# Designs tried in a protein design chat: VHH binders against c4kar8. Part 289

Target 1, 263 residues: c4kar8
Amino acid sequence: MAELSTPSPASPAPLDGGRGDELEKFTLRGARQILQLLQDLITHRGLITAHTGGGHSFMTAVLKVDEERGRVVLDPSPDPQANRRALAAPRLTCVTQLDGIRIQFPLVGLGEGQDKGRPALFAPLPAEMLRLQRREFYRLQVPLAHELSCLLKAEDLARKPVEVSARVIDIGAGGVAVVVPTGAAEFVIGGTLPACRLALPDGEPIELDLEVRNLNRQTQRNGTEQLRVGLRFAALPRAADTRIQRYIFKTERALNAKARGGL

## First folded at step 16 (VHH)

Design kc43 (framework vhh_vobarilizumab_d1)
Fold by ESMFold2-Fast, scan of step 16:
Structure kc43 (fold): chain B 263 residues (1-263), chain A 125 residues (1-125)
Amino acid sequence: as target 1 above (263 residues)
Amino acid sequence: EVQLVESGGGLVQPGGSLRLSCAASGFTFSDYAMAWYRQAPGKGRELVATITSGGSTSYADSVKGRFTISRDNAKNTLYLQMNSLRPEDTAVYYCARVEVWYYDSSGSTHEFDYWGQGTLVTVSS
């Protein structure tokens, strides 16, 4: 088991190798299950981070699943460079979440064109999809209205200390993912950010040490780029862990109640 | 609702020329890629030429340099100018709306959702 190396739950990066006895239990290979999961992503308008390699990704979504022709149709980036990187890549690694469950799948043989007069990307249906149903991989997508932020202690381009207020995008038991303003700081994978401050809605900010686990330049659906940083809780006091878990639980409960009210 | 009406077919001598027209109605013509394809007796359908909404064109190797596809978005009309016609160009020529097209490592894919009734082109003495 020690031989299986996976990113922390805070990391939006693809699982390295996508192989191992542990991950096999979470891999879907049934055609009906794959089609159903892709349809669920359409129904819930799930945003997908498509990794093209070299630390680059773009935001996309499944627009359509064509069962007869065995293909998936994706929303292209408005940034032509992001689309060119995707088409040049031998493989896209697509990462998303559905109700906090991490979903990852490869797409190979990407094409570009149009569907009913609208620009689109096309790929054969994936032969497998990874669906991590374990609670330790659960990530809460932080509602924008919560204005959850983390004050990072980092370095600028000249290696001078800088404080950066970063918006928290998702949170789990092992860490957070944040959006960093363009040019605000430099990050090194494996580097430690000491004495950062996580602001939760209730109570004083939590002071904690964060380890940088991944970096991703995402092209948004409006064509702008964001730097997303995955951060692991290097050491978390029990009181802080309890507060984070309570925030996740309360927010999940509120979101579930809201969804049921809509139905 | 969607209609594609071809015209301009007929009998011509080898080396002659014809211009085919396709009048489109019932949809926003300027948004769609359009195509000409043909079917000769005893053969399957062959994609002859395509034109995207942006005006980019492609041709089958058998017609490159001899045929020209064009469009007039103001008139909702697709054209095929056929020069240096050969007996092997004898076929029914169909105008088609491209529902889906894309290019990948295996080549190009074109899928049609609407077709015209066709116009016969006979190249013979």
Scores: ipSAE 0.649, ipTM 0.817, lowest interface PAE 0.8, mean pLDDT 86

Design kc44 (framework vhh_vobarilizumab_d1)
Fold by ESMFold2-Fast, scan of step 16:
Structure kc44 (fold): chain B 263 residues (1-263), chain A 125 residues (1-125)
Amino acid sequence: as target 1 above (263 residues)
Amino acid sequence: EVQLVESGGGLVQPGGSLRLSCAASGFTFSDYAMAWYRQAPGKGRELVATITSGGSTSYADSVKGRFTISRDNAKNTLYLQMNSLRPEDTAVYYCARVEVWYYDSSGSTYDFDYWGQGTLVTVSS
């Protein structure tokens, strides 16, 4: 068992506590505001990454908010080991997004149970929730239909050069988060991956150097495990930066148009 | 429609035994936690025993070591084996379906959505 990484804002991992005073302005502590935000997560079917510590996390969702009992009801993982880790953890750090707005909250005192015959995880309502509506924290969740990939130039377990096509799961002004198959390559936090190729739907791949910022083993909602790697853009040329921002803008606009048209 | 039908109550002398049954219908019995609760004249409603779909059991302190809750999922039936009965056990016993239960840092919570009509247990010499 190893602690894999220090979480950073450029990943789906929890934010660094060194910004506590800056984050206070974005912290919700009103009971009604917390209830409304949790209900918004239900309405939008927001997927939540629940961090159990030690570089482990699993995908969940808020199924229900029980105001009378003061409880949040979460969808358990189909992986029993992920549920055991969650129940053993002193604290879960839950990270999610609604329309690019990062939401993070702690759950303490998680327990197991059932709601109407279905297994569920129960936790007291959080006393605080972080809602970051600032550009620097914005991460576009990449639509699966875009098949956005980044060809990583890394090394395998035998220190041989290997090219890994990693799926890009989110992208922002400062970096990307990617999914790599377990065992496909070795990553070292702080290490640089030179001359990687970020493929956008339009135009030629962008060649760039990426710095490994964090590593997280995540159990998906279907029970499978994958390695999530947070990567920072190192020394982006102006033209590359413009193209990445254009992709984010165009995708946001298309998603907003789709949401308005769908009702 | 959800239906819970209790049987097995009756008169028994102190120190005796009774086995209560609850026949469940109208839902997937094996998915639900089930409970027995009782109400005696002059006393409040008391949760006696619970059993989860996985078979984990819990008991009120007043009945620990004397009562055993069990289930037969093939027969959609819940049981309560009552041994070493005392006059204080005299009550109407109800079978209940657990709508919600959880164990967390604050303890155990159980809420019921359906109950049977009850079966009377009288313990007297």
Scores: ipSAE 0.626, ipTM 0.830, lowest interface PAE 0.9, mean pLDDT 86

Design kc45 (framework vhh_vobarilizumab_d1)
Fold by ESMFold2-Fast, scan of step 16:
Structure kc45 (fold): chain B 263 residues (1-263), chain A 125 residues (1-125)
Amino acid sequence: as target 1 above (263 residues)
Amino acid sequence: EVQLVESGGGLVQPGGSLRLSCAASGFTFSDYAMAWYRQAPGKGRELVATITSGGSTSYADSVKGRFTISRDNAKNTLYLQMNSLRPEDTAVYYCARVEVWYYDSSGSTYYFDYWGQGTLVTVSS
């Protein structure tokens, strides 16, 4: 109960130290490998959640990798406050995903400026990148068209029961990440939300107990803020696990087919 | 086709003034940071002044308080007003377009992609 580990795969929250030896085999340190992976993020238009610390993050993307000048160029937030938080942070922890593989890397020494007349954020190329190829770390980014929601049973600021329909933004074997309007409910890390209902596109809602693993105020690419809540499946029945995995595999295959069919 | 054309150089006595102009064409001038560089005979290039698209300016310590960089976006023109000129200001002055600039805890970094042909400024009696 009091046992602490790295953040759950139920959230795109950063993986912290204390697992160095376990994660070393998934850590890229070669300059060519790092450049190739960053270029793959550009090619696939991968969205990056950049954590600035203090429970804050913003949505960005790699615009360019300048190998000659040793810089990665990032899309700034339309929200100037998010950019100010990023520039003040001693380190950004960037989390993203390519083809179900979780990717995480640090950026240190962030600057602001312009590239060919367009506002941009600049950082030295990361010395290392983490690439996790395990089933339990796989996170499907849920297509907006699926309108996948989870009815949360939580408490408001006055500790009164409330039901909140939250949009599911990603899903994996271990949990979901949801977006909640600011002030809709209070969440406590380590708290349990009993009898929540996960609505998949096909079939009846799945009743689940969810544990709050992380909270993050994220500034979107359009400048709006949202509260992101990472939720772990506390007790997942075998039938529910099967339905969730089927949804993930089916959706990933459809997304991959769509991307290749665009040629 | 990007072009930068400087004008306004000449011979001036110490303590005098000159105004340099740079006519820009072939790109959206208002989007870009611009700079003035100079190169004295037998010396490397020195960054004299910068101006961002938003109008923020910076100057080399050697010219602070004497030179003023400005821009007229309606005319696609960059200016350098040079006052209290000294013999050590003698140089070829170049207009430059800033391809990339950024500011971090280590200071400002500028990379340039286009340069004018230069205009000679001679400060001598």
Scores: ipSAE 0.661, ipTM 0.858, lowest interface PAE 0.9, mean pLDDT 86
Fold by OpenDDE, second read of step 17:
Structure kc45 (fold): chain B 263 residues (1-263), chain A 125 residues (1-125)
Amino acid sequence: as target 1 above (263 residues)
Amino acid sequence: EVQLVESGGGLVQPGGSLRLSCAASGFTFSDYAMAWYRQAPGKGRELVATITSGGSTSYADSVKGRFTISRDNAKNTLYLQMNSLRPEDTAVYYCARVEVWYYDSSGSTYYFDYWGQGTLVTVSS
């Protein structure tokens, strides 16, 4: 009877140094963003795996964020040994998931005490939180109420310049999908649409170049045919990328809150 | 409503003893850490002694070996036994409920959410 040695779960390989730049895109360092994310964890009663090192971990939760005192309050382990390990650890690595997104953050300077007569663990607010959203692949379905639009500079069948205001149906870090009336313009896969304007709710339209990546004809319920155009951001300024990411994040949060009955 | 009522203050000669009491009501007394702090005339607040819900005590260096903090959870009462009183112990003594306390590598931190009206202790010849 060969004892099938259950392979010890491979310690997550240290994220190799070249991934540092990619991780930076997913790292929140803003105090407000961190506080908001921690508050979201509280609201969702997210279970957190706290790693203390040496292959040890325990389950906890954020109980409270004390902004005034700059502290996060955690639920202690029912295992006193786990708490001792946590307190002895120079760093606590907290891992959780919110809305399918992996969240990781370090806590340093852990202490023990009580909050309103309840035992708790205390730490300074994290300086950073990693939100591992697969940004490259994630597409936010744009709420109809947001009325996002993209002014497309294209050509008609006669190769005459035309401007088409297209509704944005989804948006991601890499591009947008829009819907246009059939015959409004001629689109060629791999073609570039220069100097288009993406309208976001938070300010002036973003001027950008768009590459046509896919074309799909869709028939609406009313029998009207529309063309869905998948567009890649060909050259996106950093400031524009930041605005797009902010919009996506804000919208996702709002949608999730609504889905949870909070609105 | 949370209430803390101190008693037992008064005039005492140097070297004398006094026992302060704090009657607590309006919360589960046994769950909370409690503290005594004092404020001398013209001086800031000074933490005198703390006692956790588990009975662990701490004292300011100025009162260590002379003062004893204790609690009777059945009576919802906090005590401060003060022995070998000195003129510098003259102050208004306050009972306080500890809302939050924690201990980390930097030491102990206490935050109070309720305190009494205080009781005056005067040590004078």
Scores: ipSAE 0.781, ipTM 0.902, lowest interface PAE 0.5, mean pLDDT 89

Design kc46 (framework vhh_vobarilizumab_d1)
Fold by ESMFold2-Fast, scan of step 16:
Structure kc46 (fold): chain B 263 residues (1-263), chain A 125 residues (1-125)
Amino acid sequence: as target 1 above (263 residues)
Amino acid sequence: EVQLVESGGGLVQPGGSLRLSCAASGFTFSDYAMAWYRQAPGKGRELVATITSGGSTSYADSVKGRFTISRDNAKNTLYLQMNSLRPEDTAVYYCARVEVWYYDSSGSTYQFDYWGQGTLVTVSS
């Protein structure tokens, strides 16, 4: 009877099935479509956030698809604890992007092994994949060279006000995802961070009220752990919305130009 | 070029022992899981034993407690110690390199990409 919920589109947090059939039109169930999408992730070397539950995730990638045996092969984490959490989980929820389109799929029955002498994780092919073409779910992965940051106004463990400069890792119409050093501040899902400052190129920082939508301790490909915080824009002024959309558009255009071999 | 060369086969009486060796070359032996499989006259191939790069082993039910698989990475050599041999152990024994292996809810899967020419083991009085 309770309404199904979805996490904020500002984070790589998983989406639920939602209420009604709205997400069904974005769900791929055909074997050929699933195989093609997985192959596209390999070709584009898409980084995948694999959620193991309990607020934990790790970075992975599809290394290959074994169509004959119905298996997808994933890059294991260099952190053995992340791999143990993944293998113990009843389900992995994998979230990634392809050409700005959010892709999400479940993996059930994860196993460990090797491919050509290299450690790998193996899972049965997913029965379904979600491919969200909705504008509100679009997330621009922020280039490291842009050094995009957001000054967060939060509280420490002693409830003392603290300011934390967080690196923005993705940005969309509805919010941002940031990386915060573990222990730098305390975050409560549903809590509001008032008067935060988002530093965009070519202008003054944008003052924003941000709502904490999700928290995830993500194990990186080098084995280090980061706290990722998904933040929703609360009451975004139109001028701020225009500047954010302009940044997204310009950055996407520049990235597409580079991919085509032009500047 | 990957090469696997088996040795140590021969004629032995029931209850006897043999140690098979497989000399590997042309690849980084220590990185790969390795296996022994056998083919008896008139029968299909049977996976006998596996050993991962980390040293984890598995055995067919027919040989558990009697056979021991081991490896010497410094010598690029795989071994199969066969004790308490039975007439039904008579077969050509092959060394194989494991290209892919994994263990999941459906069980263990092994795929081989290279194997040797085999060494004959005959258990007879």
Scores: ipSAE 0.634, ipTM 0.843, lowest interface PAE 1.0, mean pLDDT 86

Design kc47 (framework vhh_vobarilizumab_d1)
Fold by OpenDDE, second read of step 17:
Structure kc47 (fold): chain B 263 residues (1-263), chain A 125 residues (1-125)
Amino acid sequence: as target 1 above (263 residues)
Amino acid sequence: EVQLVESGGGLVQPGGSLRLSCAASGFTFSDYAMAWYRQAPGKGRELVATITSGGSTSYADSVKGRFTISRDNAKNTLYLQMNSLRPEDTAVYYCARVEVWYYDSSGSTYEFDVWGQGTLVTVSS
């Protein structure tokens, strides 16, 4: 009877240094973003797995964020040995999930004490938080109330330049889906639409090049035919990417809050 | 209402002893760390002693070996036994509730949210 050695849960592989550039896209370093994410963890009572090294971990939660003092308060383990390990560790690696998105952040400089008579662990605010949103695949359905639009510079059937104002129906880190009236322009899959303008609610339109990736004819409930155009961002400037990501994040948060009955 | 009320202050000769009391009300006294502060005339507030909910104590160097902080959780009372009093111990002594304390590699941090009105201790010949 061969004792099937249950494979020890593989310590999360150290984030291999070569994926550093890709991870940077998912790393939050802004103080406000970090604070907001920590607050979201509190609000959602997100359980956190805190890794102390050596294959050891314990369950915790963020209890409080003190912005003024730049500290986070964690729930200690009911196991005193786990707490000792946490305090002895040079770094605590916290892993959690929020809305299906994996979140990872380091804590350094742990201390033990009490907050309002309750035992707690204390640490400085994390310098960074990793939010592993598969950005490449995530598409936010744009609320109709936001009225996102994209001015498309295209050609008609006669190859005459035309400008088409298209409604954005979904948006992700990699592109947008828009709807246009049938016959408004000719689109070719793999074609580039130069110097288009994406209108976001937070400021001036973003000028960008768009690549046509897919075309789908849709019939609306009212019988009107529309063309859904999937567009990829071609060479998106960093500043534009940041704005798009901010919009997505803000909108997702608002939608989730509404879904939870908060509004 | 959360309240701390100090008592036991007075005039004492150098080398004398006093026992201060702090009556706590309006909160679960046993859950909180407590502290004594003092403020001498014209000086800032100085931490004198701390006691955790578990009874661990710490003292300022100026009072080590002379002062003893203790608590009676059944009576919701904090005490400061002061022996071998010196003129430099003359101050208003305050009881304080520790809202937050923690210890890390940099040392101990204490934050206070509730203070008493204080009791005057005068050490004079």
Scores: ipSAE 0.732, ipTM 0.885, lowest interface PAE 0.5, mean pLDDT 89
Fold by ESMFold2-Fast, scan of step 16:
Parts: C-alpha cells; structure tokens; sequence
Structure kc47 (fold): chain B 263 residues (1-263), chain A 125 residues (1-125)
C-alpha cells in the first residue's frame, strides 16, 4: 500500500493547500503570528512570487500591513497585463522565503488603487499562512555571482533532443528551480529529464535525473517575462546529496556573514 | 504644512451655477486623488465627487449630470463646477485629500487624511 504523496518542494511554485493534514502543522492561523510574519517580510524586503493561475505569476513585495483596517498593501507589477491577471484571479497564491524558510499565503479580494499617492494593490489580511520549517522545504536563493547552472536534456518545440544550460535560481534538498530561455525547450509536468548535469562552483558537475514539477511564466520587477521550471531530484546518490547540502550550508553562512556586516 | 483652502461659495438662485476652487499646498498635489464632500444642515457628510491623479472621476447619484469635478495640477487646484443647483444642494462644501483609494469587485473605497475648512453654498430664492 502506497504512502500519501509528499508536497512538491519546488520554489517558487505554490504548494497545494488541499493537502490539509500534511501542511496543517506548518499553518499559522493566529492573527498576531500572521501580522508578525508579514511585518518580517517587510523588514527583510522579501520578494514575493504572486501566482495568478494558468501558469502565470509576477514579482511583488508587501509594502504595508494595516492591522486596524485588516489589509495588506502590495507593490504592483510594472507590467499592466500582470496586474490585470491578478485582479481577475479569484485568488493570489503568494510564495516567498524568509531566512531559508518557505512561506506561502493566499490573498482574496484584490483591489487596485493608491496609498499616499503611490500605486498599490490591496487585499484583506490572509486568514492563514504556511511556514515550512522542514529540511525538505528549505530553499537557498542562489547568488547571481555563483553563476550556478544545470545542463538540461530536453526537447525543443519540434520535439527534437536539445541540451539547454539553465540558470539555477534556488536549490534545496529535494530539487532546484531554474530559468530557461524563452523557446529553448518544451517541458511537461511529471516528465523526467535524464542525465542532466548540475554544475556547482566547486568540483565536477553532478549527473542526475530531474522530474518536472511545475512551470511558471514569471513577470520580473523590470516588466520582462521568463520561464521558471521547478525540478525534483528523481534519484539522488548520497555523495551528490552531501555535495548539495555542503554548497547550501557554505553559501548560507557566507550570506549571513554579509547581512551581519561581515565582508 | 499641508493645507487645503476652499473658495467660490455663496448665495445662488435655484437653477443657477457656481464654481468652487480648492487651493492645495504642502504636498505633491499631482500624485494624490482628491474629493469634494458636503454637509447639509441637519444631515451627515456626503461624498460628492472624486478625481484620481490619472483623471478618473466618480459622482454621487444626487449630483450626476449636474456637477463636474476637475483639477489643474500646474496650479495645484481642484475645482467643482455646479450647474442646475437645487435647494437640496445647500451645504458646506469641503475639499479633501484621498490618503487611500482602491477598487475591487465589491466597489470603491476612499479614505481621507486632510480636509479644508469648507465653503458655504446656499441655494435659495
């Protein structure tokens, strides 16, 4: 008899809130906890990927939390189409990370307008927020300076084999999220990409099989769109797992040292 | 000092016209949505008209087709052109700065942080 499926750890794609029992222990429902977490996102300038459905998202941030009026204020997209999709959506699924902890929350009843003369999106405070503290949900945002890449073995638009070098934007114990150039390859959710090569800064590339978990066309804060692909490690040898964990640990420590005024 | 100063009120006969002005100072007027609201003797405050920084307007049902809100950003001035005035338009008219506004599927929300002193409009024969 099979065990219940674990939620995909892929970032920044949303986790299914319908898996209630698995996620319930990580769900914050207290008003004070929700307010504090939203305020922490403001303080740490946390970038949020807001999913509008249909494989579309945009980059935003919490600008303000108004406890008295029970609402959050978000940074609108510079792409008017992304804002139109958001306003038309019955729900935004907001995904972000704070100190390596994955945070996800819904926003319903989105409005558009201004706060003190500045364009803004408005929504009621979320009734719940996911704060995923498990090792398998932790994601390191990969520094651009590391130029971390994964050579994917995929198919192009004509279904011919193609190798594409994709930039790794986040990495965790269970997988990576990559950015793929528009039109470079086609992906199907649930499909396996065999013998891909993950290039870490130190040492030889790691050969691994990757499962496509999610696809997201994300509007960046500069208004451009990119395809983000969430990939799960389908089969990961212990040696590879150890190398990935060492990279995450070393990079996290270096980032924490910089944040605390270190070099 | 953020300040709104209304002018143009007075006594007018039914069917007449008046143009109210609101001079704004102490903030970047062009960035803000602005509003006119009124309070008639013995009644609560009524939102009369709004105008966004982009020029979109809204009106109370009682004044639609008779009143026109407009702005001149170069002069930092808000206007209310009132035509076909009725005795029930008699009120103190206030200029207000909109701190927060938004539209969603349920309608519009407007919140105000700065008000003028008001200008009296009396419609009587």
Amino acid sequence: as target 1 above (263 residues)
Amino acid sequence: EVQLVESGGGLVQPGGSLRLSCAASGFTFSDYAMAWYRQAPGKGRELVATITSGGSTSYADSVKGRFTISRDNAKNTLYLQMNSLRPEDTAVYYCARVEVWYYDSSGSTYEFDVWGQGTLVTVSS
Scores: ipSAE 0.693, ipTM 0.861, lowest interface PAE 0.7, mean pLDDT 86

Design kc48 (framework vhh_vobarilizumab_d1)
Fold by OpenDDE, second read of step 17:
Structure kc48 (fold): chain B 263 residues (1-263), chain A 125 residues (1-125)
Amino acid sequence: as target 1 above (263 residues)
Amino acid sequence: EVQLVESGGGLVQPGGSLRLSCAASGFTFSDYAMAWYRQAPGKGRELVATITSGGSTSYADSVKGRFTISRDNAKNTLYLQMNSLRPEDTAVYYCARVEVWYYDSSGSTYEFDSWGQGTLVTVSS
């Protein structure tokens, strides 16, 4: 009877340095973003798996974030040996999930002590947090109240330039879906719409080129026909990408908070 | 409400001894680390001694071997036994509750959230 050695759960492979550029898109480095995400972990009582190396880990939680002192407070393990390992480790790799999104962040410079009479672990705020949202595929349904719009520079059937103000119905890192009145313009799949303007709530419209990826005729509940146009961002400046990501993040958070009965 | 009340201060000759007490109330005394600090006239506050909830103690170099911090959790009382007192020990001594303490590679950090009104210790011939 060969004892099937249950394969030891493979230590999460060190994020292979080669995918560095792709991971940068998912890495939060902004102090406010980091603080907010840590606060969200507190609010949601997110359990964190803290990896100390050597295949060892323990369960913890963020108890407190001290912005003024630039520190995070963690719940110690009930196992004293786990805590010793954590303190001896040059780096703690924290892994958790929030709203189905994997979050990973390093902590360095751990200390042990007490907060308000309770044992705790202390660390400086992480310099970065990885939020592995499949951004490429995630589409935020835009709340109607936000009234996002995209000014499309297209052509009509006569190939005359027309500008169409389209309502944005969903947005992701890779593009937007918009709705336009039927017959407002002629769209060709694979065609590029140059110098369009995406209006976000946080400032001036973003000028960008859009590629038509799909067309879908939809009938509204009121019987009115509209055209749903899926558009890819053809070339998005980094600053624009950051703004879009920020909008998505902020909106998602607000929607989740509302869904949880917070507002 | 957290209250800390120091007592036991007074005038003592050099080489003399005093025992300070701090009566604590309004919180679970046994759960908190406690500290003594002092402030001499015209000087800043100086940490004198600390004691954890588990009874681990630390002292400023200036008082090592002369002062002993202790606690009686049953009485909710912190003590500072001061022996071989020197003129430079003249100060107002304060009892403090440690809100946060931690130890890391850089050393120990103590943060206080509550303190008493202090008791004056004067060491003079």
Scores: ipSAE 0.736, ipTM 0.885, lowest interface PAE 0.5, mean pLDDT 89
Fold by ESMFold2-Fast, scan of step 16:
Structure kc48 (fold): chain B 263 residues (1-263), chain A 125 residues (1-125)
Amino acid sequence: as target 1 above (263 residues)
Amino acid sequence: EVQLVESGGGLVQPGGSLRLSCAASGFTFSDYAMAWYRQAPGKGRELVATITSGGSTSYADSVKGRFTISRDNAKNTLYLQMNSLRPEDTAVYYCARVEVWYYDSSGSTYEFDSWGQGTLVTVSS
């Protein structure tokens, strides 16, 4: 009867290792499968969030996979500090999506240098890749044109109540990931934000309680930093769940139709 | 079309000096790390010195303190200043373009995609 006990983070944060035995059935360990999946990330220009620990990450991409030499080549951050954090980290946890399917893999032994005169990061091929094909981990990347927002009820640095309008960057059955301006509010992992308002197209904002699941200071590919907050739906009425699912399906359908060159 | 043309080799007495040059063409020289290799008769190739696009240098232990690698990006030219030459420095010296380089916890890696024809250096009386 029980649902999966794996976490459902709203941001592209690494999944909880304490529930890792439930993720084993989604773990790819075959060299051919790993190479094919990495090549798919190159072909589809998949953006990767690389977590360096301590709540820090940066945006990267796989530039090249070298099967013969057993390594991947990644796009470095334009922020030198993000690259220094990555090189100092014992492990990178890389999180991305293909067609809403969550992909996560570790990289160990990161190096810094150049490929054909261009700066690059190098790492041995991962021994495993996680590929989550389950609905509860499916995340729609929200089109910028939709201007989807969530009004958060939080506290500022002085513990005074504040309302922050945050841009929703992804949405799934279990929650949302939002971008919050630096210093606008203080968030505590595990804390509840009551009576927040999610603005979906076609109707009144949905009032819901959100639980903070993860916090990530993300360095964008242009070198700017933003705070990403992963928020779980703590209590979701059936009507709200139906509206969220309808938005996800309708948007996915529209994006897939556009990708095929027509309606 | 990448071309690397070495010059400056010749016969020199032990303790003498030579300056090797490598004229590069067919690519944006300033973007690439460059290297000098040598190959003595009957031996494999030895990496002698490297220089990154940013000017960071490295040397084989056998030549540290005696050889200096440098570059002139305005002239698309790589140099190797060779001082206090020894008979064991006798080799054909090759200019090479670094396709890939990186540093990690295990050390440095250099991979090359283009070499010149070489210039012979003979250290003998």
Scores: ipSAE 0.671, ipTM 0.854, lowest interface PAE 0.8, mean pLDDT 86

